# VH-VL binders against q95uq1, part 4

Target 1, 197 residues: q95uq1
Amino acid sequence: MSDNHEEESNVPAYVPGKHVSVDQLKQQDAEDEALKRYKESLLGTGVHAPKDDPRKLVIKEMKIQIEGRPDTIYPLDTKELIKEMKTKPFVLKESCHYKITLTFNIQHDIVSGLKQTNTVYRKGIKVSTEKHMLGSFAPQALAHSVTNPRHGWEEAPSGMLARGSYTAKVVFTDDDNEEHLSVEYAFSIKSDWKSDD

## First folded at step 22 (VH-VL)

Design o5
Fold by OpenDDE, look of step 22:
Structure o5 (fold): chain C 197 residues (1-197), chain A 120 residues (1-120), chain B 115 residues (1-115)
Amino acid sequence: as target 1 above (197 residues)
Amino acid sequence: EVQLLESGGGLVQPGGSLRLSCAASGFTFSKYAMSWVRQAPGKGLEWVSSISPSGGRTYYADSVKGRFTISRDNSKNTLYLQMNSLRAEDTAVYYCAKRTPSWDDYFDYWGQGTTVTVSS
Amino acid sequence: QAVLTQPASLSASPGASASLTCTLRSGINVGTYRIYWYQQKPGSPPQYLLRYKSDSDKQQGSGVPSRFSGSKDASANAGILLISGLQSEDEADYYCMTWHDSAYVFGGGTKLTVL
C-alpha cells in the first residue's frame, strides 16, 4: 500500500477568497487596506485581454534548474511542444539540488489560488504526489515566474532504489477548480550526469 | 460513459420563466466547465452561457444577459439555466455541453437537448 | 457582421473531397484564432470533430476519422475543414466555432450533402 504522501507545501494557508474578477476588484471599496494591498500586489500595469485567446493562464515554459548544471528549458507554447516534453527526459543526479521555474502569462482575469500538483510515476506506479500553492496572479504585460521551491533547492532522491526512469504529470488548477494546464514529463535519476541513453 | 441529460423544457408564454436542468454523469462534474448552447428550429448553434467548474465564474451571450442565469450544484452533478423574461427568439433546443479543460477548450460532450418553446 | 460565416450548403460526390470554409469577418485575423469544427446529424446533438489554429496547434477529436482535417486559408481569412474520401455518413451539418471577445461564436453552419 504505497502511502501517497501528499506533502502540502507549508505555503501560508491561502484562504480561498471569493472569485473576484479584475473589474470587481477594481470596484471594491478602497477603504480596505488589506484589499488595497492585495489589489496592488495583483494588479499590474494593465489588463491583458486578447480577443482571440480564451485562456486565463498561458504557460510559456518550464525550466529545470539544477545547481551547477545548465538549465533545461521546455517551451510549452504549443500543444506539440507540450507533448514533446515527455519525450525529452531530463536527468537528475542523485542528491543533486534542483528547482523548477514556471513562466506563464495571465489573461482576462485574475487567476486565484493557482496550484501545481505534481504526480510522479515509476513503472506506472504512483510514487509521489506533491501540491504546491503558487499564489494568485493578475493579468499583466510581463510574464509571471514562479519557482518551486520558492526558497532553496529540492534534493533529488538518492540510492539504488531511487535510480531509474520516472514519468510525471503536472497539473495547474485554480481555486475555481479550473485546470489550466496538464503536462506530462519524464526524468531519470542517475548516479552520474552521463546519460548513457 | 459520459451522460448529459437535459430537462425542464416546455411551452411558455412570452415574459414567462423556465428553469432547465442538466444531469451529468460519467465524469467528475466539479472539474469541468459547463455550457448551454441552443439551436432555434432550422437554425444554427448559439452559445448561451458558461459556468466555471466551481461555479464562481459565469459568462453569458449578449442576447440573454440579464435574463438568464446559469448555475450548478456540484453535489448533485446538475447544471441549471434559469430563464426569465422569455422571448419568442429564445425558442430553441437547449443543449447542455461539457467543456474540456482550458488548454483544449471545446465541447466534447453534449446532451440530447431539451426543447423550449416561447409562444403566445 | 457575423464573426464567422459559412456557406449554407455544399454538395460533393462520394469519394471526393469537400472543403468547408469558415470565414472570419474583416479586421479579424484568422491566423491567431483557434477554429473548432462540429458535426451535427439530423436529430442529434453536435459532435466535436477537431480544432485547428496551426500545424503546431491542432487536435483531432477522439474517434474522428483521419479523413477530417483542419487548415486555414490566410488569403481568404478562413478556417477550412477538409473531408477527404467523402462517405455517405458524412452528410451532416458542419459548424465552425471560435472564441472571440469573451464569447463562443458559431458559424451559421454548412449543410453537406453527399450525392
Scores: ipSAE 0.745, ipTM 0.872, lowest interface PAE 0.7, mean pLDDT 90
Fold by OpenDDE, last read:
Structure o5 (fold): chain C 197 residues (1-197), chain A 120 residues (1-120), chain B 115 residues (1-115)
Amino acid sequence: as target 1 above (197 residues)
Amino acid sequence: EVQLLESGGGLVQPGGSLRLSCAASGFTFSKYAMSWVRQAPGKGLEWVSSISPSGGRTYYADSVKGRFTISRDNSKNTLYLQMNSLRAEDTAVYYCAKRTPSWDDYFDYWGQGTTVTVSS
Amino acid sequence: QAVLTQPASLSASPGASASLTCTLRSGINVGTYRIYWYQQKPGSPPQYLLRYKSDSDKQQGSGVPSRFSGSKDASANAGILLISGLQSEDEADYYCMTWHDSAYVFGGGTKLTVL
């Protein structure tokens, strides 16, 4: 009777680290090299927070990638561009493979548990809601990039009932329930890339 | 309708303590950051403190840092301001203010305020 | 030096236009800042009016009349609140606000008198 001691792999419960503000991190005694490295890893070297922009999350662009098609890029640097996005719907052919890549900067502090909530509407009626955990991000010199899905492609819906025009709202929130951004966009599902459906 | 109702103001001696409360209704309290803004008699507005929706992050003006503590109980839809080591210059009407999401970042709703008087 | 400076008072006649200024401290470029405006009537809390960063980044508060508008004067390094067609009910204190270096900052306020 072999007592298989299943070593309970004490996966350390990811205690969501106390939201240590960047300022708190900076104030922590620099004498600990390990802490300094940790701080550097979190804060990056030379990242200055803008004094004129309180935003912690700054979306730079949304890129729609469709297999076999040119990328559609929506710059989101300005409110005007954000507003214009919904007026420039992208087209998905039914059953096409697509993915969405977001490029963004983090400022001032770590954004923990960044979540993307996508709500899709057809003719004003909610048809779907999807939530995606993007992760935690620290300020860094280079913009962050996240692609959904993380692996592979999403398949566009197909069939007569799927075809049509859609509007969508994407909301970015963190573990603190802070809403960082809300963006509206539009798209169409068509039978063919050339079809005026 | 959004409502914010401050309470807890009063007369206190210098060095004393006071706790303000703000009861919120008419919106999902836990989704919005909240702030305290004060106005000394016959003076302008001064931001005092802010707290994130879940309460995980707090911000303070330099004038109150180390003396005031902002907190919230989302289960009670209540915002608090613990004020310690009060000074004469802390005399003001204290307003509870709702903050819009961070991409807009303004105070869209205000309470009627509660008066704090620090005097010997 | 205060981040935001407002004149203490301004007077204008009914029907006229009033221009309220919010001057940023030297070394801070108004062009990159969002300026928020609040109205406060006697015995009342402040009320949000509008924000202005640029023509492409502006927002009007709900229920705020269109006669209230925001702009900037780059030469003066100032945010501007313009009140057109001044009404008697516009008599109030007006505060500008911005976010600067991890703090909300208010101007000293301008008392607008409608004569």
Scores: ipSAE 0.841, ipTM 0.930, lowest interface PAE 0.5, mean pLDDT 91
Fold by ESMFold2, last read:
Structure o5 (fold): chain C 197 residues (1-197), chain A 120 residues (1-120), chain B 115 residues (1-115)
Amino acid sequence: as target 1 above (197 residues)
Amino acid sequence: EVQLLESGGGLVQPGGSLRLSCAASGFTFSKYAMSWVRQAPGKGLEWVSSISPSGGRTYYADSVKGRFTISRDNSKNTLYLQMNSLRAEDTAVYYCAKRTPSWDDYFDYWGQGTTVTVSS
Amino acid sequence: QAVLTQPASLSASPGASASLTCTLRSGINVGTYRIYWYQQKPGSPPQYLLRYKSDSDKQQGSGVPSRFSGSKDASANAGILLISGLQSEDEADYYCMTWHDSAYVFGGGTKLTVL
């Protein structure tokens, strides 16, 4: 599978990496005070706490950026759009350089240690599983955005065995083990940008 | 098959305390949020409390805040409800309920319930 | 005023249809809420039936017959559980539920009698 650097995050400075228990917070008295001030700062910018929606994480968009090519953008505002991801595959040319940007809102409270686990399949057989730490995020008026990788590019695999059609499942979890969302999607790897590779 | 087995109900005086347990099996307990839902005799359903998969976040109905404490022991696959300062209106069957790990939370499996009676 | 209101009882004949309503309090718009439905038979815990927010955002519970379906009546500000082709085993209490303002809230329940 391709090498990447999963340690990078696009979140604002000083967000906790994990949701911390009361006992752990007692051991972090100075950090507790800094966390409180940070939360108060973010709340002053417009906390979103809808009365009709319990979700802490709401994915708005997934963007596939390919070096030298137009972007592919999936709006994910509704469950219908999310369900349609698998029927609208995107194409990667083998060895191409790409980035994936997620745009999302956080509601109700801070989400600590948000992580994505992406599992890729070929003809029903698991090919790879990748885990990326996205960071910790608080509710705010403007959506959050994270790009993987933050620096440089990811490289698509190449060769006859790599080319073909893939399905994938990405799961978003946090330090509290809460599963916020699971999305199935599809893509293909071709020798050229034409669909018949 | 998912199974939820409540225990610890009984008769208690107003102001008393009781601890309910729910033994879980047939699923990976630590991956799911859990809830307590109660039903007074001849009445409807009332959500009482919920707890996150790790136990790090807890939620309570206003009627029980400050009196009830939800907890879990993932090593024992057990959910608990500590009930203090009990009142007559707490008399109910208490159900243990499993939550779905989805964008859209609901109670997909319920236990058979344990009965709590608060009377003098 | 209760967040969710259900009629206390409803009767319908075998083979007919029953529409069970779940009305939201004034000032709460049913259009933006997910409405969940549960069936409870005497002496048993509730069982999840289905959820409805819109035709693109709905879910049937596992093993629940397709004659159970959800919808909404926007003019009545209500969620609807439709049970078609009524059978004697459909006689039960039916509860609607939603998440509102940091709480899970249930309606008072409707006792469905199949005569």
Scores: ipSAE 0.661, ipTM 0.839, lowest interface PAE 1.1, mean pLDDT 85
Fold by OpenDDE, fold request of step 23:
Structure o5 (fold): chain C 197 residues (1-197), chain A 120 residues (1-120), chain B 115 residues (1-115)
Amino acid sequence: as target 1 above (197 residues)
Amino acid sequence: EVQLLESGGGLVQPGGSLRLSCAASGFTFSKYAMSWVRQAPGKGLEWVSSISPSGGRTYYADSVKGRFTISRDNSKNTLYLQMNSLRAEDTAVYYCAKRTPSWDDYFDYWGQGTTVTVSS
Amino acid sequence: QAVLTQPASLSASPGASASLTCTLRSGINVGTYRIYWYQQKPGSPPQYLLRYKSDSDKQQGSGVPSRFSGSKDASANAGILLISGLQSEDEADYYCMTWHDSAYVFGGGTKLTVL
């Protein structure tokens, strides 16, 4: 009778870190050079928050990378481009390897616990929901880039049941439950790259 | 249907305090930022304060900063405005307003308002 | 100087068009700002009408008639609310709003009278 002590891996409950505002970070005692460097590293030199744009997260583009194929880039800088995305479905060959890269700017404050929720629909029926933790990001001069998966490739579904047209909704939220962006997109899974299904 | 119902308004002397409440229904309260907007008698609209969906971030107009505190109880679907050190210029109808997600960022629903009168 | 300035009042005839202006303070470029419009009738809270940043970035509120439209006049540095085919029910106060430097800012409002 082997007592399999399942070591309860005490994954420390992700306590959402206290939302330290950039302002709070700025007010924290300048006396700690290490903190100043950390702030500088996070905030970069000369990052001015735009006075005309209240957004904390500005997604610039979504890039679909498929192994052995040219990249598909969706610019997301404007509402029109966002709306246009759903009208330009990308194609995944069954069993192909793909990854998605998001490029975005952070403004005004740190966005903590940025999450991407992807819901996929087929013929109006929800087929999957995936949640990805992207991380916490501070304002900086250069755009942030996140690739999913972080390592390797995702494999596209295969088989007759997988083939077809899909619609999806991606929602970006943070630890404060702020919805920063909602985007609809479309894609198709095909048996080959040329098939006019 | 989205409903916002303000309460807690009344007559108060200068230097006094009031706490306003806004009861929300008809939507997932914890997913939306909320704001207070006031309107003095015969005057225009003035933004007072905003709070993020979870309550982790608060914003104030300069006119009320240090005197007013916005808060929320998502378990009760209620928004609050604690008003201290009230002044005559704080006399207004106070509206609770729901904000759309940040990519749209407008006030899509408003309560009927509650009246605050600061008078000696 | 106020960030947003509106004329205090405007009058127009039924069936005519009314153009309400929301002028931004000098040094602030209207071209980069989203201008939001609200309608307020007497004894009622404000109601959202529409937002306009550009022809490609505009949104109409739910249930808002198509006779309401947003635009900009770059030369005047102003947001414009156009109401075509004025009806008696359009008599109201109209407020423009924008976000500027960590605050929501309203214009002073325009009282529209339909004669």
Scores: ipSAE 0.840, ipTM 0.931, lowest interface PAE 0.5, mean pLDDT 91

Design o5
Fold by ESMFold2, last read:
Structure o5 (fold): chain C 197 residues (1-197), chain A 120 residues (1-120), chain B 115 residues (1-115)
Amino acid sequence: as target 1 above (197 residues)
Amino acid sequence: EVQLLESGGGLVQPGGSLRLSCAASGFTFSKYAMSWVRQAPGKGLEWVSSISPSGGRTYYADSVKGRFTISRDNSKNTLYLQMNSLRAEDTAVYYCAKRTPSWDDYFDYWGQGTTVTVSS
Amino acid sequence: QAVLTQPASLSASPGASASLTCTLRSGINVGTYRIYWYQQKPGSPPQYLLRYKSDSDKQQGSGVPSRFSGSKDASANAGILLISGLQSEDEADYYCMTWHDSAYVFGGGTKLTVL
């Protein structure tokens, strides 16, 4: 199919016994489009283009869910909150089951191929680099949410070599290679929730 | 470390054209958005145009839209500004500027500028 | 009407403080905007100083001393650059900037003279 193929008209359906002018049909179409846009805004599908903020990606929150434990939630609405992630490390008990949910807004234009690159360090030495595709997202007022893993849980590593304190850097980029945000954070893998391993 | 060197400025008559270049070094050029900002003699700063890291998105001030075209060649680490239909009001020093990642969204490195003079 | 308006000049004594204002156009609320500040000395390109939206959402440029700070005056609908402990080297042009409605916009600049 091509954009030249449109079987549906914007002209309202004929109502038997009632006659309307072309100007009335145009007004009805305009009102229908306004109502559609309003409904899409309520459902989070409308365009979001604030006049005071150029950012295409605004990360609102990162949530770490640990099976059998209270969630750890990092609000990331402000520069101060983002900076605080380095000084408020989260703890994973070895072999625990966890998952991570990002909540974010997309503004102004479609972000295609949003991905995160997460680099983990131990004592300043790179341990791993992982890339994760988040998807493509349209701008809308309602926040988007992505959970990793999509199903089930991830398992934290275990053993004496895995236990310790880590720092990390996550970078959010898109298919336009634009870097939207870089966040530094910290975490520990411990043998027990109360341990100072 | 970061270096931005503009070139291509000069004297031109109204209605004429110029192409500005900005040679970049000391950073991975293809990973950063770039901008042109100009400053008329004795006047303040005016943003002219911006381009995304891949070149896929371009943005223009209303004063230059339709007359100026920003582009980049990431294989040559070079930013360009094609200026057509030049007017006396376009007379300025033109700065090449590197943009920070979009969260912070400021111009962290600027070139020394190249002067464009549109004579009567 | 310009989106951002700055006074053309300001004078202050060494060791004193200077408050540089950046007023937004009527109908635009300073409270929701990030206000960026740049310093420009003669013969040089601008240098980024800092930005301010709120006390919880602000950022100091790398190597910019803490005697430079940002704030807002909501009653004047203005961003403020405060320079305390003025030094002769602070004599420069100062520009505010914001992003508004798909454009970066600068104020007209304030020439700060340290007498």
Scores: ipSAE 0.621, ipTM 0.825, lowest interface PAE 1.2, mean pLDDT 86
Fold by OpenDDE, last read:
Structure o5 (fold): chain C 197 residues (1-197), chain A 120 residues (1-120), chain B 115 residues (1-115)
Amino acid sequence: as target 1 above (197 residues)
Amino acid sequence: EVQLLESGGGLVQPGGSLRLSCAASGFTFSKYAMSWVRQAPGKGLEWVSSISPSGGRTYYADSVKGRFTISRDNSKNTLYLQMNSLRAEDTAVYYCAKRTPSWDDYFDYWGQGTTVTVSS
Amino acid sequence: QAVLTQPASLSASPGASASLTCTLRSGINVGTYRIYWYQQKPGSPPQYLLRYKSDSDKQQGSGVPSRFSGSKDASANAGILLISGLQSEDEADYYCMTWHDSAYVFGGGTKLTVL
């Protein structure tokens, strides 16, 4: 009778650290002048949180950069513009090099562990899911900018099976599992830049 | 179908404590912020508290700050409201409400409510 | 003064249009705020109706009839809920809501009677 001691792998449950609010951080640092200065340096002296906008993350634009091609910019300031994005597909030539830059504002509090989840569909079928950790961001006077990949370029798929029209959904979430934005967009992979195929 | 079921209401004396629960079903509970909204007899709606999807952030109305604590157990799909130092003014129907994602930010589903009565 | 103010009651006839107002406090510009509307029938919880910030930023709740629409009156500094073709089933309390300065704020509610 072999006592199979199932070693309960005590994988310590990753307890997400207690999100300390900016206000809590301000209160904790009241006694440390150096920390106060550090916070003031991080929290630009003039960043007032809007009283009329509860959003912590405000995406301003998404820029598609393709090597050797002009940039495609999608303004995302309004819901209408967000909805319009899916009606204006961009084109990727097979094997081209591309990257995506997001410009956004942070409001009210620090957004920790901002993650972008991109799901791509072809003819209604899910073909891929990519997750990108963007980082943690504090409110500041100037918009943040993040480029994926951070270094170099992404290569577009190639071959007959890669060519075609795609739809995609991008979702922005943080460590609190708060969904800040969901956007749908479309693109096509073509053999050349001129082919309307 | 989305369902929210509140429980834990009752009669308590001033200075007493109650713990409300809200059992959620029909959606991925851990993906949505939750809130408590109350309604005094014959009065309007008053936001009480909100909690982020993971429970990492909590928000309170000034009227309940320091007395009430919102929490959640995502493994049990349950929202809680610990109410301490209860006052007559806290007498109300307490609704559990699901919040949509932050880009929409409204309460799309509500429970039937649980009644809290604070009286001598 | 309350952030949102609503008339206590409104009466209208079946088939008529009812306009419910949600006035923002002086010094707060309605033009920059999302106004949310809820319907509450007796003995029931509130139900979400719609959101209106602008014509480019509006949303209708699922299953909410098109006779319900949101707008704003900038001159009155108010959000407006318009109910066209009023039906007896529309008799209810209506609450406006907004987010202001780290809190959700409700109006006092308007009791709509269909006569």
Scores: ipSAE 0.844, ipTM 0.931, lowest interface PAE 0.5, mean pLDDT 91
Fold by ESMFold2, fold request of step 23:
Structure o5 (fold): chain C 197 residues (1-197), chain A 120 residues (1-120), chain B 115 residues (1-115)
Amino acid sequence: as target 1 above (197 residues)
Amino acid sequence: EVQLLESGGGLVQPGGSLRLSCAASGFTFSKYAMSWVRQAPGKGLEWVSSISPSGGRTYYADSVKGRFTISRDNSKNTLYLQMNSLRAEDTAVYYCAKRTPSWDDYFDYWGQGTTVTVSS
Amino acid sequence: QAVLTQPASLSASPGASASLTCTLRSGINVGTYRIYWYQQKPGSPPQYLLRYKSDSDKQQGSGVPSRFSGSKDASANAGILLISGLQSEDEADYYCMTWHDSAYVFGGGTKLTVL
């Protein structure tokens, strides 16, 4: 869609053909300044609504933070990067303390009641399903960030039965039941950072 | 097996009304956005309307705004299109289409369509 | 001016390749858009083929042969559907689609004839 305006050059700076009072001139100046500020606000503070992308939720990154270890960071900007999460597993040492931070943009409209449903599998068998409410978010140019747990750390399970390789699926939905994204990923729980158990 | 079956088409006079239905099966209907897409005789495809999984958000092409209303009944797995103030240019086959989740955002399954004819 | 423009028809020989063009209106840059492609055979509803935004952000429909692929021609401001190794079953109408400014928009369709 191109702008089909004929170029109007009839907004000239011309002297009026009438006389106006001093109070009318001051009021006109104030209204002109208000209009100027309003036009500028449309460009800077409006709802983030790109014309080329219908998505309300765009996940940018998932970060796994482990106490005392370097972070593991997954960029999720493209469908290919999202698909790679299953082939590039992260490792948790049993009993380690960790947290997960999601970075995302909201576009077009408020997303109310955003939640994630995380289902974990071991050897193809479902071992858990957990739901976490992330909140409600307005569209804006700056990305939103949420960390689970919000305070402190989560502790990885331990013991011989907990150690092993896992696959998982996380699904992001909202109060409108809209499914925004489904991500499959993999991880393992090991006895040490350099072990295969 | 995903199935979408449209019904409610027919012959109607200009200015008249008609209600289309689409019965859905083979998937969890309430989890997916749904759309209507039409095709006039010998012409191409035109998106008409979309509705969110809960029914809380609706979207319309400019050509039908104010005349058509999309709705759904998730307890009956049924999508509806109420068409009012019908015009000759609304004559088309109307397809019910299932939407993928919003990241992918395309029409993955289509019904066979129901024909609406608006003529004097 | 329509958001998406397609040539009305295209003919190509069996075994050859066909390049179907979906041109965006001037002032709209194809580079940031997802271009979706649908096939429609006579008497049938459309079927989804594939989506292309970039080589790292594309998706093939289930059961769609790899001889169907998407790309873009930036100099022509167009999405491209390439069909290689043309077969008689590829004779159909092909529609491009995108989401633009709060609406799904389709091109006018290209009738592909395989001689």
Scores: ipSAE 0.632, ipTM 0.828, lowest interface PAE 1.1, mean pLDDT 86
Fold by OpenDDE, last read:
Structure o5 (fold): chain C 197 residues (1-197), chain A 120 residues (1-120), chain B 115 residues (1-115)
Amino acid sequence: as target 1 above (197 residues)
Amino acid sequence: EVQLLESGGGLVQPGGSLRLSCAASGFTFSKYAMSWVRQAPGKGLEWVSSISPSGGRTYYADSVKGRFTISRDNSKNTLYLQMNSLRAEDTAVYYCAKRTPSWDDYFDYWGQGTTVTVSS
Amino acid sequence: QAVLTQPASLSASPGASASLTCTLRSGINVGTYRIYWYQQKPGSPPQYLLRYKSDSDKQQGSGVPSRFSGSKDASANAGILLISGLQSEDEADYYCMTWHDSAYVFGGGTKLTVL
């Protein structure tokens, strides 16, 4: 009777850092140059938060980059464009190399622990769920850009079982469990780049 | 079915304190921001406070800032409003409201409210 | 001046259309704001109706009849709630809401009477 002591892998519980609001950061007497630099790095000079838009995360575009192919860009600036995304599926050739780049703005406050959850469906059945930690982002003048994977390329699935049409839902959440955006998109895995017209 | 049930209202003297509770059911409480909205007798709606899903962020109307504290216990599916230094002007029905995700950002469900009366 | 201003009361006949206005304070452009609408009947909490920013950014609450619609009047700097084919059950207080400068702001409400 071998006592399999399952070593409880003490994965250090990710203690979400104390949410320090931008306002709290502004009020902290930055006598510390390091703190000033940190604040400056977080709060770009001249970034004004819009008074008419409560959103902390504003996705601008999703870019599908496929090695050897033109980029596919989905603008996501409007609700209509977001809704339209699922009607314009992109094609992945089996075994192709691809990556996805998100461009977004942060407003009002730091978004900490931004996470992307991708759920993929085939014929209405969930086939996969992937979670990607994007990071923490502060308001700045220039839009943020994140590419997944961070390094290299993702390889598209291959084989007869992989080929077909897929729908997907991507949800953006932070460490405060705030859902910032949910979008649906579609794609196909094919043996070639020819659209089945 | 989503349900929000407020409690803790009552009569209190000026300068007194009161703690409101809102028991939530029928949805994943920890995924949604919550708010308190009040309505003085015969008056309109006034946003009081909001709290993020995990409770990491809180927001207050200027009229209650420094006096009221919003909090939540996600393990108990309960929202709270600690009200200190109460004033006559705080007399109102206090509603607990569920907020939709930030990309949508409206109050989709409301409780029946609990009445707070501040009077000498 | 209040961020949102509503008429105190409005009366209309059954079957008619009612247009409820939510005027934004001068200097605030209604065109960039989401306006939310709530209905409140006596003795009941508010109920969400709809939101309107633009024709491309609007949302109808679940179970809210299609006779309720949102729009804007740029010239008046106002959000509009249109209720077509008024019914007796539409008699209620109506509140507009928006988010402005880190706060939710409600209008003063309009009491709609269906005569």
Scores: ipSAE 0.837, ipTM 0.928, lowest interface PAE 0.5, mean pLDDT 91

